# VH-VL binders against o60147: the designs that were tried, part 30

Target 1, 175 residues: o60147
Amino acid sequence: MLEKNKYLYIFRHIQTNQVLLSQGNVLKKTALFQLPYPLQKPVAPNGMRPAKLRKDHWVPLLKVEFPNESMFQSVFMQLLNYRKYRSVQPLTSDLLKLPIPVRRRKIMRQEVPNTIADLADILNKEKFPENSVRLQLSDKSDSEYADWPPSVQIDSEEIKLSRGFREKTTVDEAR

## First folded at step 1 (VH-VL)

Design c49 (framework fv_patecibart)
Fold by ESMFold2-Fast, scan of step 1:
Structure c49 (fold): chain C 175 residues (1-175), chain A 120 residues (1-120), chain B 107 residues (1-107)
Amino acid sequence: as target 1 above (175 residues)
Amino acid sequence: QVTLKESGPTLVKPTQTLTLTCTFSGFSLTDSGVGVAWIRQPPGKALEWLAHIYWDDYKRYYPALKNRLTITKDTSKNQVVLTMTNMDPVDTATYYCAHSPYSSSWYDYWGQGTLVTVSS
Amino acid sequence: EIVLTQSPDFQSVTPKEKVTITCRASQDIGDSIHWYQQKPDQYPKLLIKYASESFSGVPSRFSGSGSGTDFTLTINSLEAEDAATYYCHQYYSFPWTFGQGTKVEIK
């Protein structure tokens, strides 16, 4: 009857607006594989160094709570598939006319609205029970990027950016 | 209800081009995330994925057959068309079209299939 | 490409017995495995998606399990109508691939 809760953690980059998906409340270095554009500056004289994850450069965007692991896995994998699909789409002629740095910035800035729209599309296609999926956003206005199905309950409490997805301390719990 | 049905020639000679049409109802290929795939099955053998077309006209082809395959859609007619050039007897198979509710995740509804025999 | 290997290739099973079909992926695919049933001279039908989630209308005797590289489809009590070839399918890594199939026949 009762199922374990599962969470999908979505992060955004403070400068580029790029998005990373995580099954845990702390980003792993492997999450950088999701990025189409490197965050590290090329090092010409001594070769290329591996990408470095700077955890303080990534802040919470959205936390999704599912009532069971099956629903979590289904949505998580679909969202990854949407993300991969977008990365292989042909670039529009308008984007191809832009200088590479300008083009990359424009594409990166759209990852937040795109990810939220994709999530909503997946949840609208799935016929989950009413109020079974809980969304908590760092900025509730970001929910306006999509129309949400009856299965979704948006939490009135926003995520505090300074703490990431970390659990509340005793002081935070006391308010 | 979602329904799909394949149509096209049942007999093709070697070196000819095969054209198959999938006609569907119960969904639109303009619906965000929706796609249609072509999957074939040689007699007595396993399923083989061939091609997929997405709601926004993005296309994917099985790499080994990419140079022979073309997939297109006509959203006003609710049709997806697969073209395969230079047919060979080894291409003899039942060809299916199938619906994906979003981005290639799974195929929930399939057409009945059409057997295409390639013989002199 | 990811190769999916099913075992066994063939089983002949008495009605009401439990049937277990396995699917092994050449690489870790998480839970991105789907199972299809194909009866003789019919099109494939979706049974299980994401390793363990039953598709609408599928009898409760069908269940799926597994993650990573090893997956199992179980028919808890075989009925005559379950005589079919069963295929696993992955969409985790392009190109999308199917297993070779497991044929289940009634004794």
Scores: ipSAE 0.005, ipTM 0.474, lowest interface PAE 13.8, mean pLDDT 80

Design c5 (framework fv_patecibart)
Fold by OpenDDE, second read of step 2:
Structure c5 (fold): chain C 175 residues (1-175), chain A 122 residues (1-122), chain B 107 residues (1-107)
Amino acid sequence: as target 1 above (175 residues)
Amino acid sequence: QVTLKESGPTLVKPTQTLTLTCTFSGFSLSTSGVGVAWIRQPPGKALEWLAHIYWDDDKRYYPALKNRLTITKDTSKNQVVLTMTNMDPVDTATYYCAHSYYDSSGYEFDYWGQGTLVTVSS
Amino acid sequence: EIVLTQSPDFQSVTPKEKVTITCRASQSIGSSIHWYQQKPDQYPKLLIKYASQSFSGVPSRFSGSGSGTDFTLTINSLEAEDAATYYCHQSSSLPYTFGQGTKVEIK
């Protein structure tokens, strides 16, 4: 039996800093349904869902290798739930004082650190073996957005930026 | 051969604290990947996972009961202890302890104790 | 938490007949489903682990299949000693959860 994909890729939009989750290194158009706002052609501003996936507008933020597909699926679903929960939370008084466009931009800017923090929180709540989850970041400094449990091994090598997808490296093949 | 056995009071009054001990043999809780969990079953009802303690002394609890549950281990005695505070008649159940081991896919409960029926009544 | 729903809740079956029990997960859990057999006044015993792997000492008439959200436990030819309640269990995510159980009786 062919092993199913156990890799989580998180992409960020190069302009809006919105975040998309992907199973595997290639973004699918269905990933756009992760965005909470109505469709707008051609590219929705301020956190809205674009009508079409422009793969060249998305770059890898991080890559996570799980021990198996089941663990991947669990974490993936939890991440989506965290995002949904956050989207329905009342706005803080500070945010309400800002004009709507400024408010939206501020919220979108927090998607990257929030997603990273969510991932860490989920992994902290799960009981995975030590160093069983491999994390690779495009920018190592992004790991500082959260405390990681012992189950997470942070890769010393940063992933290269590749728009819309991440090519498999020889190192990945050797693992 | 792996064996587990639950011990403790079989009758508890409401609001009191339940303390159960799981004594096991055939494995060590110092072995990487090993865990012991508590699972309960109300009469005629389904199974409910309560708590889990691991070889590294990490602990997990059922969220709805987390504030009432404490799980500890004594590796030298091959014992795991569960305490549950503020018992209520709804907590009447057979309480089991079970062995778990990580095998790259997660955990399953491969060996169980015989269980001990705990009745909460005034 | 992940909810496991078994079907049916109850079956009355004649010996030598095939028994099928299903378990549906509220979300995808890959193959992290396990099946237990509990006879009256006994503790649950592991039958199948990770959807399709038989546990040690389990008769060959027991088998499991499925992936994702839909899983099946099959007893190919029911024997009298198989009268029991069967439970599915997921270990994909904490908290660990069980199905509501399926009671199998012998006609």
Scores: ipSAE 0.027, ipTM 0.680, lowest interface PAE 3.4, mean pLDDT 88
Fold by ESMFold2-Fast, scan of step 1:
Structure c5 (fold): chain C 175 residues (1-175), chain A 122 residues (1-122), chain B 107 residues (1-107)
Amino acid sequence: as target 1 above (175 residues)
Amino acid sequence: QVTLKESGPTLVKPTQTLTLTCTFSGFSLSTSGVGVAWIRQPPGKALEWLAHIYWDDDKRYYPALKNRLTITKDTSKNQVVLTMTNMDPVDTATYYCAHSYYDSSGYEFDYWGQGTLVTVSS
Amino acid sequence: EIVLTQSPDFQSVTPKEKVTITCRASQSIGSSIHWYQQKPDQYPKLLIKYASQSFSGVPSRFSGSGSGTDFTLTINSLEAEDAATYYCHQSSSLPYTFGQGTKVEIK
């Protein structure tokens, strides 16, 4: 894109715990392409349409502020690559022994810990200036999923759930 | 104003240890965000990144060569030293040191030394 | 590790013609690509950083573009002093890697 951002907004699904990454504080429908397990039902035999993106089902998990667009792009792309890599790895024997619905639920529930761990791994691997990356979490205990490098500063203020991200109108839901 | 210059032996025998020194001016390795990298280029071949050292003494190495490489700094002398053990003829290359800075722009290699050719032969 | 593949390996170009060099990454690297010029028997010099940003003192005929996996370095009108080998370099993740190089000669 020509327009440049330095913020990464990470959302989680209130029921499935699945994670979506966004360059803006409002999710776009295209973000759903990040999901390995689609939330939409197939079109019914009678031609019924699947449900649209429901923004009220996604809450803030984490906001990351980078000092410049280059660091943002590097971390954002690496995080997307980590997610893609995880989606193609063979399942463990323990997971394969579980019924499909139970297995799927366990995999989806792990997306929050996995995303946080992946973010920390990327930031530990890269050599960024001290206190240059600011993390603001909705639940500060989620920071316990990883060990953070000196480049990371965790904000004392937690993200204000739902009302901290602008409400969308019926027009926005049609996007 | 940023300058870097490599120094060390030009001839090394197989199995010996190579020690190269990068002497620089125009910046300090105490400055947050500053780093110095070592890159080599075998004759007629592409550039290959070897190691990086940063202002806080953090060190990164090319994984396949990690067991052979040691990078250190002496901030008071404006020097970075690379040591490479068990040299082989395949390690014959021009060795460069380069400046990097993370601050507001990123981690490109913006200023390079002139390079020093190291030949490994018996 | 991320592999960078440049094309073409070699170009012989008439003065004033446009030169295009491409660099493809084995996985997405955003805009974390940098271009270097290396003249015979000289050290590399930074031309373009972060896909499209010109480095200080670099002639305006050099420009870069691309994102994700496909990147391009363009020389709008080739001058004699541009005869060199050009390398792309990714800083998206460690270990840092370089392309194999593209040699540009004057016809």
Scores: ipSAE 0.006, ipTM 0.628, lowest interface PAE 9.3, mean pLDDT 83

Design c50 (framework fv_patecibart)
Fold by ESMFold2-Fast, scan of step 1:
Structure c50 (fold): chain C 175 residues (1-175), chain A 118 residues (1-118), chain B 107 residues (1-107)
Amino acid sequence: as target 1 above (175 residues)
Amino acid sequence: QVTLKESGPTLVKPTQTLTLTCTFSGFSLTDSGVGVAWIRQPPGKALEWLAHIYWDDYKRYYPALKNRLTITKDTSKNQVVLTMTNMDPVDTATYYCARIHYYGMDVWGQGTLVTVSS
Amino acid sequence: EIVLTQSPDFQSVTPKEKVTITCRASQDIGDSIHWYQQKPDQYPKLLIKYASESFSGVPSRFSGSGSGTDFTLTINSLEAEDAATYYCHQYYSFPWTFGQGTKVEIK
């Protein structure tokens, strides 16, 4: 049984609440493609999104452990697609009535609830074995954004890491 | 090995409906996160994205053409079908299907030239 | 829609010379560019993804750079098999769009 890339690392922005997904415990600049707003000017001057990747601005939200790489890959790809769907969908009439800065702030604030709901939806649709997927959150109250299937175990311990990028774990250093 | 192959008529008369089928192997559209896109290229011109469909039936169409385009998938046959109504000579192009992996079209079919003339 | 403008439209280059192709977006699109290579009478092939990441099996002479509105594809030492039309592609927003293409020929 070869197990590689079985962890999904989810980060959130400390100011905007935007979410980034990572296959490793260190964010890469390319992860910024996941954001609905471009990372560079002219939008950057509005302070509505990060102008560039700053490691001290992204903190762990959630770590997901899968029993094998196949399950990890399936969920990771589905979650990226869900987030892409949200970023390109037409905005609701209520949101379109708001000034652009207020609109974007509301959309960004919803990324944490949306990502957690999307993850739960994916895991509910996949028929994984009972207690095979382990979630560890930085704030356990965030688990309340969704109803989890029997395949999910929520860790009783919260992630207590310093702000910014995570150091590589012993598992990440294996081969 | 992942492969995609386009099939359908090579000659279409103006006002008729074009139906193209993309048959693929080496992956399934039940696989999470995968999709299939249709792209066309008029002779001597640039590539134009037309439509795509993902594993969960999420569909997108080029806005100027969306009233003419329909994309569907048949998971049991490993096929994606594009239908384009009211064909015009300006729609003459090589039509490609391609697998979407993440945001890129990483594997393409060979293409099929569709000529629209009377 | 986001318009991608490539330059030059055409370039005839001596073998082993450096080729630079530019793609300019009408709006800031971050790093949301892929580059494709299309050889005569063939289907397109993915070369560079996410502005700067080489796709599997692509020779190291190809590299991509840039962000925001200005992107560059570089071929450090042109080989005969590199004669092709190169396209940039953005997926930042729908509709997905391609540049008009840059044709590279060997002298």
Scores: ipSAE 0.006, ipTM 0.472, lowest interface PAE 14.1, mean pLDDT 80

Design c51 (framework fv_patecibart)
Fold by ESMFold2-Fast, scan of step 1:
Structure c51 (fold): chain C 175 residues (1-175), chain A 120 residues (1-120), chain B 107 residues (1-107)
Amino acid sequence: as target 1 above (175 residues)
Amino acid sequence: QVTLKESGPTLVKPTQTLTLTCTFSGFSLTDSGVGVAWIRQPPGKALEWLAHIYWDDYKRYYPALKNRLTITKDTSKNQVVLTMTNMDPVDTATYYCARLYGSGSPFDYWGQGTLVTVSS
Amino acid sequence: EIVLTQSPDFQSVTPKEKVTITCRASQDIGDSIHWYQQKPDQYPKLLIKYASESFSGVPSRFSGSGSGTDFTLTINSLEAEDAATYYCHQYYSFPWTFGQGTKVEIK
């Protein structure tokens, strides 16, 4: 039987602290388009080197398990909209005073707390049943970036990932 | 070719502990998101969810029965075990195990069921 | 807990007629309703998932609809093999619950 996706995985880059959202099945190269600052630069005069997803550079930040696909889709889309909104806001005067490299580093460092706060805001706005949403955090202290509604149960269990950051909720093909 | 099969005693005396084993094939409890549930059905009555366990050992129990239920897994044997204490004639039912994925999932493949009768 | 109420409890239907079974939830559960078919002396089989999505191998005469609190399972043209008890199931709010069942027989 093929399952609908009900898992949201959020990954953090080990060097830049940038965040990627995944629909829980696999971390794909197209996820790199979520980034405001690219991880790879064009180098060759012959043309652009294709952007490459280095799965070894991304670690799970958190995993959210939803009761059904419609709740997952609603939260996932709202979270993407929050990220788009943040990316088009004018930079504050404080940020504009900083050199470009320092400014970018500061913005990137805030993606983790901002994403966690946005997720909590969305979940607090929704009227989901008590203990219906399961939240797993790689570092439990990251839960302190937000106040969580009664619908959320925070789990201390390790986030289980298939090799290469691939998670599947559908029946796998035979090798 | 997902299959599940229940096994255990078919007759239990009141106050005894029931232990049922679900043995499955065609999937592994190492797969992220997968779980196994226990559901029972008293003769001529509706289905009742009892408990489930996920690949990461996360467990849920029906609240009214939680003090009587224990669910465990042995990933290497492809088995999930349900233990229910202090059996009563009202617990007479066909017990099923079934597969699920994540929260909100249907039970997509079921075992054939095992009838457990509780009587003196 | 969420209570699922099915109607009717029992229905005796002439072959080829349309059968409609309803399931009402005591509160909004979105699309997190699943339907199972249980033939006499057999284990339940998944029929419809997420209110309207057919499970693999299920004949096209079966369809599901609804959202929120009111859900319907329809059999467009009843066949002899469809004599069974049908159950709705919500996996939205803990604890997970089933409806009381609707028995469909042919006469």
Scores: ipSAE 0.000, ipTM 0.478, lowest interface PAE 16.8, mean pLDDT 79

Design c52 (framework fv_patecibart)
Fold by ESMFold2-Fast, scan of step 1:
Structure c52 (fold): chain C 175 residues (1-175), chain A 120 residues (1-120), chain B 107 residues (1-107)
Amino acid sequence: as target 1 above (175 residues)
Amino acid sequence: QVTLKESGPTLVKPTQTLTLTCTFSGFSLTDSGVGVAWIRQPPGKALEWLAHIYWDDYKRYYPALKNRLTITKDTSKNQVVLTMTNMDPVDTATYYCAHKYYDSGAFDIWGQGTLVTVSS
Amino acid sequence: EIVLTQSPDFQSVTPKEKVTITCRASQDIGDSIHWYQQKPDQYPKLLIKYASESFSGVPSRFSGSGSGTDFTLTINSLEAEDAATYYCHQYYSFPWTFGQGTKVEIK
């Protein structure tokens, strides 16, 4: 079992609270395509959405450890699909009353609770073994956005990394 | 440079199955966030969205036609295939495939289209 | 299903004049409107996305505006090559829908 494909790394944006999912502890530029429509930065002059990733703007939200690759792939794909379904659903009437910039900010702010609720919903539907899935959060209070099944074990320690999931080594200091 | 081209039969008899292939270049359906859609236009009428498929195999179909439509991808050939069963003269239209990103609602690059006539 | 209603259905316009095409949505769709140009016997081309963002290579005479339910495509100085049918498109609520089209002819 490969360690990289056994962990789901979830990041949040420091300014917008938007969420990105990653199979590795470092974000790839392609992760930006996960951002919900229509709540994106303006499209580039050449007709494509900007693909510039500012890694310093994304901090750890939570890390999920799965006992095997199969469970990881199933949950990861389902989360991506939940995010797609949310992006195409009609907005509620209370949101539609708001000016567009205020509406977008409010919706972006909800991505953290929504992602956590979606993860819990997926794990509740799957009948994984007790304590087989381990969650480690940057802020443990974020676990309160959902009710977790018996398969989930929430780590008492918060993520100590403030600048991403990768700890610096002596090799990284040279680069 | 992104390009798409539709291919398939130009004449179909009523009750037959239509199979259309979209062959593209300048992107891969393994690229995160990329999708391909099928849109048709009956002669002299408005555009109608039919289906689309994304890099992660997520598929959507127009609800009224859902039971007749199948969309698949072959990433090794850079192709997306649309199948439509039980063709009727009312399905006569120019069929287009188009590129889009998941995070964009716009169909930004279109194929040239292929006219499919359904008649006995 | 969101219905998009374009007006007018048809315009015949003198070269260099300003053309205004409107698209009205049956429900609030924010800024999720896109505009396409289709010249006779040709495929559609994207002009404007998200109500006001010009697509790459589109002449500056084309602009879009609006939000909510009312959207406008403007050609500030019509050229002969602009004779086409223009379509609005919403990608806010599934299923995605197009307007009926506005045909612009040059006199």
Scores: ipSAE 0.005, ipTM 0.480, lowest interface PAE 12.8, mean pLDDT 82

Design c53 (framework fv_patecibart)
Fold by OpenDDE, second read of step 2:
Structure c53 (fold): chain C 175 residues (1-175), chain A 119 residues (1-119), chain B 107 residues (1-107)
Amino acid sequence: as target 1 above (175 residues)
Amino acid sequence: QVTLKESGPTLVKPTQTLTLTCTFSGFSLTDSGVGVAWIRQPPGKALEWLAHIYWDDYKRYYPALKNRLTITKDTSKNQVVLTMTNMDPVDTATYYCAHYSGSYRFDYWGQGTLVTVSS
Amino acid sequence: EIVLTQSPDFQSVTPKEKVTITCRASQDIGDSIHWYQQKPDQYPKLLIKYASESFSGVPSRFSGSGSGTDFTLTINSLEAEDAATYYCHQYYSFPWTFGQGTKVEIK
């Protein structure tokens, strides 16, 4: 149980590319609170909070292992703050020129790279010891979205995808 | 060999601002992961971490004293400066600067400088 | 902030005897603790790192143990030169904090 507190999982929606943060390898319903309330019907997934969590619509984007819970909590909270900050920032002139549906899609497409970049920025500021934080990505190419500090060790093996849940284990693969 | 040396006034009046300089050698604050911290110790009392500055100019402060503390670096001179405003007799202490290895350790320390706050 | 409480505050020990110093953290900090030795009129020197690892140049009679909330510094067979104040230090979270210190004197 203690080990779960050291792990940050980031999930990506398979259709919208929205991002959810999770403590541990199981995506909880409370994670939906990270998404904004819908402004108009129909509800979600167009950058809005769905009424129900469909775990099968979310896949792991990356996994981060921290040396302790304090480090995890610090990074987790900062990530949430970064997201909140972006949500209240004025839209660029270029975005304002686009129809609302197109604008929303464009913003959602940026959630993955933005989240990765945020994570890297936060880790850079935290100044953790060299190779003290382990990062595993579902796609290694996603690591290119940011410059990582020396504290981050990127695993050579990609995370095995399991929709809405933990990495695939040998048991999972047999199913 | 890493060396650090604290310099500044040894006597400060109440309400005045203390400015201490840490001059170091054997390492550079351009080195990734490196930092310098200030730690003080009142006579006969425990150590107290005050502030920290990293190679990339990121800074950390003891929260209770944050509004009074400023830490800066001059990489070209291998110096770190600590300023503390509104000094009080309770701030009388030996002030140390220390080398941060990047692994949450203070491997090297200065000899410390005793700062007395008195009228 | 995380509070570190050392025990005892003071002890007078005969040479060659075993010395035990404890440090208790106000919360679980894993192994995120160091031990420093400070002799009179000197700066603190790193003694034990990460709860149980000896720092370079430290005599083998010094050892550290513990995890979570309870940590111990042990001096196996005290020598006269070991008279000093010892401090535990946590870096689990900011602000970094130290114990109140344990003064060891030689009888």
Scores: ipSAE 0.014, ipTM 0.574, lowest interface PAE 8.3, mean pLDDT 88
Fold by ESMFold2-Fast, scan of step 1:
Structure c53 (fold): chain C 175 residues (1-175), chain A 119 residues (1-119), chain B 107 residues (1-107)
Amino acid sequence: as target 1 above (175 residues)
Amino acid sequence: QVTLKESGPTLVKPTQTLTLTCTFSGFSLTDSGVGVAWIRQPPGKALEWLAHIYWDDYKRYYPALKNRLTITKDTSKNQVVLTMTNMDPVDTATYYCAHYSGSYRFDYWGQGTLVTVSS
Amino acid sequence: EIVLTQSPDFQSVTPKEKVTITCRASQDIGDSIHWYQQKPDQYPKLLIKYASESFSGVPSRFSGSGSGTDFTLTINSLEAEDAATYYCHQYYSFPWTFGQGTKVEIK
């Protein structure tokens, strides 16, 4: 039997503030399918969007250690669902008045605060044991985007990545 | 093959600081998914987890002892060091370091080193 | 913190008999139990991981079962070399804790 995975890594794009979730400390190119870019071009057949994965453009936002694999999977799936839900919500009047390129940039800039708020909301709904969830943030001030339940212990230590994570790769699956 | 060995003083006076070193081979703390824990056992008593350090420098300490414990690693030397301040006779125990992977399965252990705290 | 209570504290068992050791958690911990064997004057060795999976090299007479709050380690036919103290360990909730141990001796 395989070892159970109970770690969630969340990465942010240094230029756009877009967010990617990863099981473990390595970003795989398949993580790009998480991106809810209705505005991304070009769009590949089969609902996949062509994407350029540059690992050097992604930095750790946070790392979560869950008590067990089951709780990891539950939170991970709920977080993906929250992100999908946000991508289909009607835009506010304030956003609709903006030119499309400006609107896109503002939406993308909100992914970090939104992801952190979503994570906290999920953890508040899941009544995990006190201090059972370890949250490690690259920037502790990001914890202020939400109120955290007693189940969460917050730390602000450097998040280490596996050897080869920063290996520069370019993957374009379009064509 | 994975091996670990503890080293440090065997006698400590009350209020002194204990420093223990775990030297290992057969793995590296640059390998993703591995870590090293310190676990102690007072004579005739149960095992007590104290602290661990993961390959990515993620550290955890037993809450009641957190203000007394520091764990560090030196990947170039294949060593993990535990420091415990303000030692008390109740801290007399055999101290083990152990390799872990997955969900904290302590699969390979050092021989243990008995630390006696007395005046 | 989660308290693990083992029973019995001590067993003196005739060779080839079945030994059952139980570990009860103070709250539901799923399958988050590992079992260790510690022979006299030796370091602990991992026997069973994730409640029911045998660790490499562990004899088939050892098995683990249970979920939730009740866990069992079974030795289906005790051998002389099995004289040891057995510990359960939970990793569900921080801090990680061990049971008080069950000592198994040969009659």
Scores: ipSAE 0.005, ipTM 0.522, lowest interface PAE 13.6, mean pLDDT 81

